# Designs tried in a protein design chat: VHH binders against Elongation factor Ts, mitochondrial (tsfm). Part 33

Target 1, 309 residues: Elongation factor Ts, mitochondrial (tsfm), of Dictyostelium discoideum (Social amoeba) (q54lv3)
Amino acid sequence: PTELVVQLRKKTQSPVQECKKALQASNNDMDGAIKWLLEKGKATAEKLKSRVSAEGIISVLVDSGSGKAVILEMNSETDFVSRGDIFRNLARDISKATLSNPISGGKLAENGILELDPTQVENIYPIKINITNEDGVAEEMTIKDSIVRIVSKLRENIVIRRASFIQPLNNNNNNSKSYISSYAHDSTSEKKDVGRLGSIVQFEYQGDCNNMNSLKEFANQLAIHIVSNSPSVVTVNDIPSSVLEECKNNNKNPESLYDDMVLYEQSYMYSPDHSVKQYLEILSEKLGIKNLSVKTFRRYAIGETAERV
Key: E = the ipSAE of ESMFold2; O = the ipSAE of OpenDDE; V2 = 0.75 times the mean of E and O plus 0.25 times the DockQ between their complexes.

## First folded at step 19 (VHH; framework vhh_7w1s_2)

Design ze4 (from zb5 with T55E; at its last look DockQ between E and O 0.75; V2 from the best seeds 0.69)
Fold by OpenDDE, look of step 19:
Structure ze4 (fold): chain B 309 residues (1-309), chain A 120 residues (1-120)
Amino acid sequence: as target 1 above (309 residues)
Amino acid sequence: QLQLVESGGGLVQAGGSMRLSCAASGTFSEYAMGWHRQAPGKQRELVARIFSGSEDYDDSVKGRFTISRDNTKNTVYLQMNSLKVEDTAVYYCAAGEYMGYDSGWEYDYWGQGTQVTVSS
């Protein structure tokens, strides 16, 4: 019996007490116990669905091969859970799976970013992911099932809150090259792929870069800049009309918002004497490339969205 | 089922450091591990907890104490720096599980405790 509990736990990563119950309910039949745990997990997930999940992690991932990138927010009830490897690794695995599989649904923004809001994240739930157990054995399951499992294990309301995807460049722009960088800020990890804050940013340029390492360094720095300075749009032309209208209605000068909202207008944190726009120009010249620009970016921060789905 | 044995306690001067160890028998990695302490005339209180690489500390020890674990040795540690007289207590190692936000933590196994005395 004890051995069965250990085996079941290894397979399902369920709490010991739940494994015991499962085996008892299934007369020590492993398959039955697994099914029992799944059903129990689903019930638990439903029960906890109304609970506030205000903590969590931002996961960022770039696939340079495909030209895709993802920023994803997964939430939990407590910071303790979200700081754990089980929680973070699942977020990483989900991010990876979403880049490796087609995404259905969502809204395509004008800048080419595919967005899944809290009502649309379920569209990724059917995607298969590989979860590696403690023995290093990979198990394939849906994202949905993986979430159910982790909810059962960690006993918190855990949800995917939102996700955004940078899409590959359109092949019609044959002369344009792109580079994507990402950054997640976390005080406890050397890895910069998960944290409470995160960003992904896509660059475009023309020509042959004389120093790709320099470009990559800048790209990473700008990702950090975005996280730190929290811009909302790339250029002043990208400011939503609603914001401009609000300014008009309140007799407020829209330019007063530029430093806060507009990436290009912000002082570059690694060169404060230059705006991001100015620095892009300088760097373009330095690297022997043309029209280095930020095509798009996304920034996520824990606490910016609703606490429940 | 799981036996826990603490070691490393003793007498130390205020401002000093001490490292406690807790050796566990059996399957260790599946459990959340915690250090608790009980001072004379006081209730047992959580000092530090570790699970899945996440650590939690009582506010009174934050920045001074560090909990860590070595699953290959089935051992959990408590590094205590900048010790204070008020840290004097019997320190207990515990193994348990997280039972949810409402239910909190359940510890199924406890060590016998080790005395830590911090002198002024």
Scores: ipSAE 0.795, ipTM 0.924, lowest interface PAE 0.6, mean pLDDT 92
Fold by ESMFold2, look of step 19:
Structure ze4 (fold): chain B 309 residues (1-309), chain A 120 residues (1-120)
Amino acid sequence: as target 1 above (309 residues)
Amino acid sequence: QLQLVESGGGLVQAGGSMRLSCAASGTFSEYAMGWHRQAPGKQRELVARIFSGSEDYDDSVKGRFTISRDNTKNTVYLQMNSLKVEDTAVYYCAAGEYMGYDSGWEYDYWGQGTQVTVSS
């Protein structure tokens, strides 16, 4: 029984006393004990559901082979938990699972990005995923069950707040090529896949690029620019009419919104004498391609979507 | 039953650096770990703690001390920089079950302590 407790603790990451209770309740049956602990974790997660989770991380992931990307926000109650490897690895695994599974729902935005409901990500979106445990060994489980398990270990309410998904270019002609970049800013780590700020960016162009390394470098730099400069839309024409009406009602010139909201109108962080639009044109000519453009982007920051006070 | 053994203490001049080590007799990857210290006539107090790679520090040592963990060696470290005479104490390594950030950290296992003396 002592050997079984050690094995169960390593497999489930559950407290020793709970592992002993689970084995006693299950007559030392390992599968029964695992189920017992899962049900206990569900009860704990239910008790914590109403608690405010305002800390967290942004996870970004690009699959260049399939032309897909995801950006995901996952929240915890404390920054201690959100800085931890258990929490961060869960976010990475969820992002990987989201990217690897077929899209079965979500709201298509006008710019072609797919906005995913958190319940879509948790319950319906993936059927099963591989979750890496603390020993580095992957275990197959649903995203919902993985969150329940981690809540029981970390003792905090953990939620998926939102996710956005970039789909492959879906045009009926083969004139256009795509490239996707991402960036997540983590002041305590040089890894760029999780952080408190993040972006994903889809580019479109025609022709054969004469220097893909230069295009990739620019694409990464623009993802960083988006994190740093907080645009909301790609072009002036993308500004929502409600925002323009509010500007008019306050007797402001609509052009005052451009530097704040419009990516193409911002001074490019890595070449400040040019707007982003101007730099795209310059780079397009330099690389021997046509119409290098931003098709869509998404930027997430922790704390911008608080739901409870 | 986990046994903890501290090492690396000694005498150091103010402004200097020192690294403490705490070796565990078995696997400790699932435990929350901490360093505590006790100066003569004072209560034992938390210095730094670590769980899942996330670190937390007492305000008196923040920016000067760094806790770290090597699970392959079953060892936790305390790197102490910019040492002050006020850091003089016996330093204890502790391990216990993680019970949540705000619920307190109970430590089931303690080392014997290692003396750190900081001279002016």
Scores: ipSAE 0.544, ipTM 0.849, lowest interface PAE 1.7, mean pLDDT 83
ESMFold2 (binder alone), look of step 19: mean pLDDT 83; pTM 0.835

Design ze5 (from zc5 with E30D; at its last look DockQ between E and O 0.68; V2 from the best seeds 0.67)
Fold by ESMFold2, look of step 19:
Structure ze5 (fold): chain B 309 residues (1-309), chain A 120 residues (1-120)
Amino acid sequence: as target 1 above (309 residues)
Amino acid sequence: QLQLVESGGGLVQAGGSMRLSCAASGIFSDYVMGWHRQAPGKQRELVARIFSGSTDYDDSVKGRFTISRDNTKNTVYLQMNSLKVEDTAVYYCAAGEYMGYDSGWEYDYWGQGTQVTVSS
């Protein structure tokens, strides 16, 4: 019946024709139809999970109030799906759920950023999604189950490939303040939170900033600089010893790496007469703060990893 | 339940431009939407389609035609530029369930069509 199809669609956000099939298969029993749709979604996801998913998007999200940020790569099989709102909204919702819930683990990198296991992200509960591209009340579920539901709609394997997390400062020191910016770039979309390239950047400083709008503008511009210039480390001292040894083994001067790898040594994209380090000093003085610095950053690009996660 | 009504067709000289509109009487935001055309004596063929903000075009119209969707007005558009005599056809708006990029595009609803005639 039409009323049961409407109720099932609102509750599961499944396509109308699948809702009709589920009710027919379940003799119009609502609970049976819901179970039928869930099991079909799981079967579809299992059938597709071996397929290569090398297209996708990067999602970035900052929660300034809690001092958290996430950068996430999610992959699809085709660029058609990755350009679509259903796929992109799922990535946004996953990033939001990741920031809104406790993170129980992850591998702590140097400079304090957490590299998250995609399985840990998938186990996060709850997330709400809109499968039908219209407003409705969706059930709360795990991120893993949300992916299963979207896979059944989009008919492509969808994978969380990687995620990195900037965690809140454990030690809230009144002498140090932080600010986090992010940027995602996609020439096919005007949105700045999802794209084929992305970065998150955490800053530190002391004192009271006399113009937060100027600091925010610079922070956003540096996130763009990082996407464009692909640094790997903040300072020369942060270059891994293994990279320096490889440079010696290939009879190269380590200084040849600086413009490629070291953020502080790069010519600043928005003031090319200055290095990034020089510009941080200039801006610190202008804003009335001390020691404006980059604590950590992460950059992701679609295509820089080739293997399925 | 979904009804589709095309408008904007007519006569235009080669090289000209025209915009078609397809108004929907119900919710269409979760459907794949497409423009198809049928010239006399030919089979109906895909021109352009849109799903979830992603677009796809037949090779014969790439770079000349643009499909777009405005969910607030329940309307899909086809902007046609650099029109050729071979573009002469009845243009139909269609909507259906998305079944995957490679697995097929099924259309459950069709409009009445609007004639586009391109003169030399």
Scores: ipSAE 0.522, ipTM 0.817, lowest interface PAE 1.6, mean pLDDT 84
Fold by OpenDDE, look of step 19:
Structure ze5 (fold): chain B 309 residues (1-309), chain A 120 residues (1-120)
Amino acid sequence: as target 1 above (309 residues)
Amino acid sequence: QLQLVESGGGLVQAGGSMRLSCAASGIFSDYVMGWHRQAPGKQRELVARIFSGSTDYDDSVKGRFTISRDNTKNTVYLQMNSLKVEDTAVYYCAAGEYMGYDSGWEYDYWGQGTQVTVSS
């Protein structure tokens, strides 16, 4: 019995007392106990789904091999939970799984970003993820089940709120190279892959870069810039028509918005005498590459979305 | 069931630093660990707690104290910097099962305590 409890705990990461109950309810059948825990978790999740989840974490991940990247928001009720490793590691695992598996549904934006809004995030729930326990043993389960388990454990309403994916470059663009960087700001961790703020940004350029480390450094810095300066679009041409119309209706000069919302028009935080656009040009020349540009980016911040799914 | 043993206390001058340790027996990782203190004539109060790497602190120690844990050693630590005379107390290590952030924090296991004296 004791061994079974230990085993069940390792598999489910449930508290010892819950494991005992599960095993008792299932007559020491491991599969039954697992099922029991899952059902209990589901019930808990249903009970808690009405609770406001205004806290959470932004997870960012870049897969350089595939050219894919993800930015994902997972929410909790308390900051305490979202600062915890259990919560953060799950977000990381989910991000990883979503890059390793096809994503169904969502909206493909013109810039090539696949977006899952709060009504579409359920499309990733069936994806299998590997959850590693403290002993380094991996267990496979669905994202949905993993969320249920964590809800049961942490006893908070926990949800995936939104996710965006940068897709690989289209092979039709001959001679173009891309690089993706990501950044998440967290005051408590040296790791920059999760935090309350996050960004992913995709660059394109042509030619052979004479210093890739310099490019990577810039890319990371720009990711930080995006988090810090909160642009909405890359260029002035990307400003939504609705925003322009609003300006017209209010007799407001659209240019007054450029510094706030247009990345290229912002002063580069690491070179304030230059706009981001200007700096891209300078860097292109320096690195011996052509047409270094920001193809797309996404920035997430906790608190920017609805508190309920 | 779970035994907790504190160490690292003693005499320190104001402005100084001290690190407390609490060694735990048994399964360590499942518990919320906390440091409490009791000054003479005062009630026992929470100083810091940690679960899953997440921490809470009493306002009086924020920015000065750091709670951490090493699961491989079954030990929880309290790094105390910029110590003040008012930090003088018996410090207790405590452990309890995590029952949710809003459910109230109860500790089932307590150490014997270690004396920390901060002199002016």
Scores: ipSAE 0.816, ipTM 0.930, lowest interface PAE 0.6, mean pLDDT 92
ESMFold2 (binder alone), look of step 19: mean pLDDT 82; pTM 0.830

Design ze6 (from zb5 with Y98F; at its last look DockQ between E and O 0.73; V2 from the best seeds 0.49)
Fold by ESMFold2, look of step 19:
Structure ze6 (fold): chain B 309 residues (1-309), chain A 120 residues (1-120)
Amino acid sequence: as target 1 above (309 residues)
Amino acid sequence: QLQLVESGGGLVQAGGSMRLSCAASGTFSEYAMGWHRQAPGKQRELVARIFSGSTDYDDSVKGRFTISRDNTKNTVYLQMNSLKVEDTAVYYCAAGEFMGYDSGWEYDYWGQGTQVTVSS
């Protein structure tokens, strides 16, 4: 009985009193008790779904070997929960599962990023989570079920608000190379993988780079620049016509938008005498490569509106 | 059953620093943990709490006190800096199941307390 409660608690991360109820309801059958707790957790998650979740974190992850990246926003009701390891580790695990599994039915944005609906992400299988705090017994489930489990422990509504995915495009252009960087602000880890702000950035170039460490350093710095300067488009030509019309209707010069919106036109924070566009040209020459460019990027911030692009 | 043992209290001059320790008899990384204090004739009040690496502090100690946890030693610490006479109290560590941030933190296990006295 006490040993069964301890074992069930380790396997499910459920409160001791709920574990006792589950074992009592299941005549001390471990599998039955696990099912009982799962159904109780689903009921709890459903009850909490109507609550507003405006706190949260941004998770970023790049898999250089496969040429994939993801940026994901996950929300909680309080910042106390979103600062916690349980919440942050779930976000990391969701990002890993998103990169490791086939994604279908996403909407390609104009810039080549795949925008994922929260339901697409929730349906991904499997995610591997280790609820018991003991390595070697990771449970596989859907992302939706993993959220249900963690909601039951944290007692807050947890939602995936949005996710954007860079995938390896089927580009038969043999002379182009790609590199992806990411950055999350407010991370205490050296990887900078979770925080309240984040970005992913995809670069393209041609030729053989003579110093990959310099390219990686610049790529990381540009991801930080994007977080700090909040661009929404790569080039002037990417500015939506509706935004240009609004500017003209308010009797403003369209060039007043450039420093606010256009990555290439912003002063580069690590070399302020140059625009980002100018610095890309300088770095291309220094590295012995051609046409170093930003193919696409995405920036997320907790609390921002979704209407800026 | 979890047993909690505080140490590190004593007499300190105002403006000084002190670190309290709370050793647990078993693995407690999954518990919500807190430090509370009680001055003579007053109610026990929360000072600082920690769960899952996230921390929270009473306004009167924010920026001066730091709660931390060492899971390898099953120990929770309270680092107290810039101590004031009004910080004088018996300090208790506590542990319990996390039942939600806003649902009232219930602590099932309490230490015996350690006296902290701050002289002017």
Scores: ipSAE 0.538, ipTM 0.848, lowest interface PAE 2.0, mean pLDDT 85
Fold by OpenDDE, look of step 19:
Structure ze6 (fold): chain B 309 residues (1-309), chain A 120 residues (1-120)
Amino acid sequence: as target 1 above (309 residues)
Amino acid sequence: QLQLVESGGGLVQAGGSMRLSCAASGTFSEYAMGWHRQAPGKQRELVARIFSGSTDYDDSVKGRFTISRDNTKNTVYLQMNSLKVEDTAVYYCAAGEFMGYDSGWEYDYWGQGTQVTVSS
């Protein structure tokens, strides 16, 4: 009995007492116990749905092979949980799985970014992920089930809040090359793939780059810039009409918003004497490439999204 | 089932540093590990907790104390810097689990404690 409890705990990461109950309810059948725990977890998750999940983590990931990238927000009730490896690793695993599988639903923007808002994130729940236990054994389950398990373990309302995906660049029309960078800021993590703030940014350019390392460095720096300076759009032409109308209605000059909202108009953090736009031009010339540009980006920050009621 | 043994306590001057160790008799990676302390005439209080790489500290020790663990050695540590006279207490190592918001943290295993005395 004790050995079974240990094994079940290792597999499910459930509390010892729950494992005991599960085994008892299942007559010491491991599969039955696992199922019992899952059902119990589902009930728990439902019960906790009304609880405020204001903390969490932003996970960013770039798949260089496919040219896809994801930024994902997963929330918890406490920062204690969100700072933990169990929580963060699950976010990483979910991000990875979403890049390796087709995504159904969401809204595809003109810039090629696929958005899953809080009402659409459930579309990724059926995707299978591999969860590795402490013994290094991988178990396959749905994202939904993985969330249920972690809720059972950590006993907090845990949800995927939102996700955005940068799609591969279609080279059919232009001999353009793409590079994607990502950054997540967390004071406690050396690895910059999870944090309370995060960004993904896709670049486009033509020609052969004479120094890819320089391009990559810039790309990473710009990802950091985006996190730090919180732009909303790439260019002034991308400013929503609603914002412009609001300016008009309030007799406000739209240009007053450029340094806050427009990435290209912001002073580049690592070269403050230049706007991001100007620096892109300079770098294009330096690297022997043409039309280096930001195609799209997303920035997430914990606390920016209203909770699902 | 799990035995915990503290070490590293003793006498230290205010402003000094001390490192406590807690050796477990077996694997404890599945447990939350905590350091608690009890000063004379006071109740036992949580000092620091570590679980799944996340740490939590009492406000009185934040910025001064650091809890860490080495699962390969089955040991949890408490690095105490900038010690104050009010840090004088018996320090206990504990292993436990989170039992939910209603029940809180439950510690099933405790060490015997180690005396830490900070002199002025």
Scores: ipSAE 0.292, ipTM 0.705, lowest interface PAE 1.8, mean pLDDT 91
ESMFold2 (binder alone), look of step 19: mean pLDDT 82; pTM 0.823

## First folded at step 20 (VHH; framework vhh_7w1s_2)

Design ctl1 (from ze2 with F51S Y98S Y101S W105S; at its last look DockQ between E and O 0.01; V2 from the best seeds 0.00; counts 0 for: pae E 2.1 > 2, unsure alone 64.5 < 65, placed apart)
Fold by ESMFold2, look of step 20:
Structure ctl1 (fold): chain B 309 residues (1-309), chain A 120 residues (1-120)
Amino acid sequence: as target 1 above (309 residues)
Amino acid sequence: QLQLVESGGGLVQAGGSMRLSCAASGTFSEYAMGWHRQAPGKQRELVARISSGSTDYDDSVKGRFTISRDNTKNTVYLQMNSLKVEDTAVYYCAAGESMGSNSGSEYDYWGQGTQVTVSS
């Protein structure tokens, strides 16, 4: 029946012919037809799963109320898909869901960032995501099912490659405050929440900031600096011993690594006569706060080597 | 477009209690809600914030004020105890997206304000 096909298409965003097949296979039972289409989408996703997905986008998001943030890389097979609104909106919705729900998986990294297992994120059954579809209907589904739905529509393999999560500061140190910023670089869009490069950064300080607009401006600028200058550690002491040993084994001065790797040692993009460390000290005094520092950060770039230091 | 209307302000003696209410014209469960105040000649400042994951308070009111939310009534409250003369201000309710690019949310929607006057 035409009415049932229209309803099924609105709910699932499936092609009319597939909706007809689903209703026929399910004896016009709407719930059965929805299940049939989901299982068909899973079969399509499995068929495409082996394809190389080297294109993609980075999504960043900060939850100002809870002091949490996420940076997420999602890959597609072609840049046509990764530049499209459907793909980008999926990445935004996954990032929002990650911040809105407890994450049942992940591994705590040395610097306090939680590294999310992308396979667990995709397969977490009890987590529901509200996704905006083409017909404006928000529908709750798992992250895995949302990916399956979009793979079925776009006919390209889509994977979450990695995700990192910033947690709130530990309040055992009373009066410490946190500020988080993010930036995603998108040369084709004014939106700064998705792009081919991205960063999240967490600041820590004590005292009462006398100019929150200045802190916000600096925090946004440092997120851009991190994207542009590609640091991998915050301080010299954070350089892994294996990296220092490799440098020594190649008869190179370890200080040659500082501008490449160490955020605090880099010339600050927005005040080049100062290192990032020096500028943090200047800004702490100007804002009337104490010990303004970078607690942690993450930078993602499409196509980069996954070797993080 | 979300409309915010404060109520519950008035005159109270120091040491007393008062409860402010902020009714929203629609569903606000996705918004961070905040109470701000502006004393004569001073900048408007955040007093308390509530989102789905946490509450946050200015140091000057911590332990005395409590922010809460009733999603079935689309209303946020500020319970003010142990009031002091320096709490005298116009109190504004505000709402903004809790998720964005940084910790400094922009409050997109503001109420008209309600006067709180604390006398000795």
Scores: ipSAE 0.318, ipTM 0.653, lowest interface PAE 2.1, mean pLDDT 81
Fold by OpenDDE, look of step 20:
Structure ctl1 (fold): chain B 309 residues (1-309), chain A 120 residues (1-120)
Amino acid sequence: as target 1 above (309 residues)
Amino acid sequence: QLQLVESGGGLVQAGGSMRLSCAASGTFSEYAMGWHRQAPGKQRELVARISSGSTDYDDSVKGRFTISRDNTKNTVYLQMNSLKVEDTAVYYCAAGESMGSNSGSEYDYWGQGTQVTVSS
């Protein structure tokens, strides 16, 4: 019946024609129809898997309560899809779900950041995600299934390419406090949580801040700075040895890379007369805190991944 | 079923402007909308498409045509500026639920079309 089609569509957001087929195949059993759609979606996803997904969106999210943050890249074949609300909202939902659930696998760096490379992103697939249907009712499903559904809907190869997670600061020894900011650059987004460019940055400091709003403002500005100025590392000491060796081999002075590569050495975008490092010191004093520092950051940009499948 | 009715076509001189409208009879917001055109002796081609949050254009009309929608009016528009003789065609409005491909096969509903003639 028509009513079942409407209900199924609202639940799955599948095309009407597919819903009709699903119901027919399942003798008007709703659960069967849902399963049918999922299986069909899986088949579609498999079929489209070979298509190059070079477009996409960066999603950033900070959970101040838990002290966690995520930066995630989700890719599509076309920018038309990636600019759409369906695609972007799913990315947001996935980001949210990943912060609310434990992440398995990946490489945990000393600075506490967890990295999921393209081969590891599947580790988040089992995580349950809440998808709100047209009636405003949330439906729970796996991230994997949600991707399958969107692939069926949008008819493009859609993948999660990579994700990085900032973990809570372990304060065992230093009474250190943490603050995380994020920024995504997109001209059409008011929330600044999705875009073709994005960053997350974690700060550490000691003491009581006399003006948290000022700290937050700075943190936001630095996130923007990171997106705009594309540093690769926080300090000079963080420069990979391979880069230094390359400089040596090419008779290039490593210092020539500092302005481009090292966040602390860059002129602060909002105070160009100061390096980021200098500004951190100034701000520490101003805010009555000690050792304000950047613990870690990640910057993603569409098109900068090695694999575009 | 969604009924689509195009309007706004006619005769216009090269360099002129024209605005096409497509009115939908039903719930409109969930559909991706597209304008297609078919010139005599040519295949139907996608001109512009719009979905929630995104627009796309054929290269031949990029910078000249603008697709927009008003969900409160269940209407999609095609603003055509700097019209050329080669823009002469029957223009069709189409609605579909799929966003991924530019193929006409992905659109489920079609209007009757409106003639646009650009004279030299």
Scores: ipSAE 0.512, ipTM 0.801, lowest interface PAE 1.6, mean pLDDT 91
ESMFold2 (binder alone), look of step 20: mean pLDDT 79; pTM 0.795

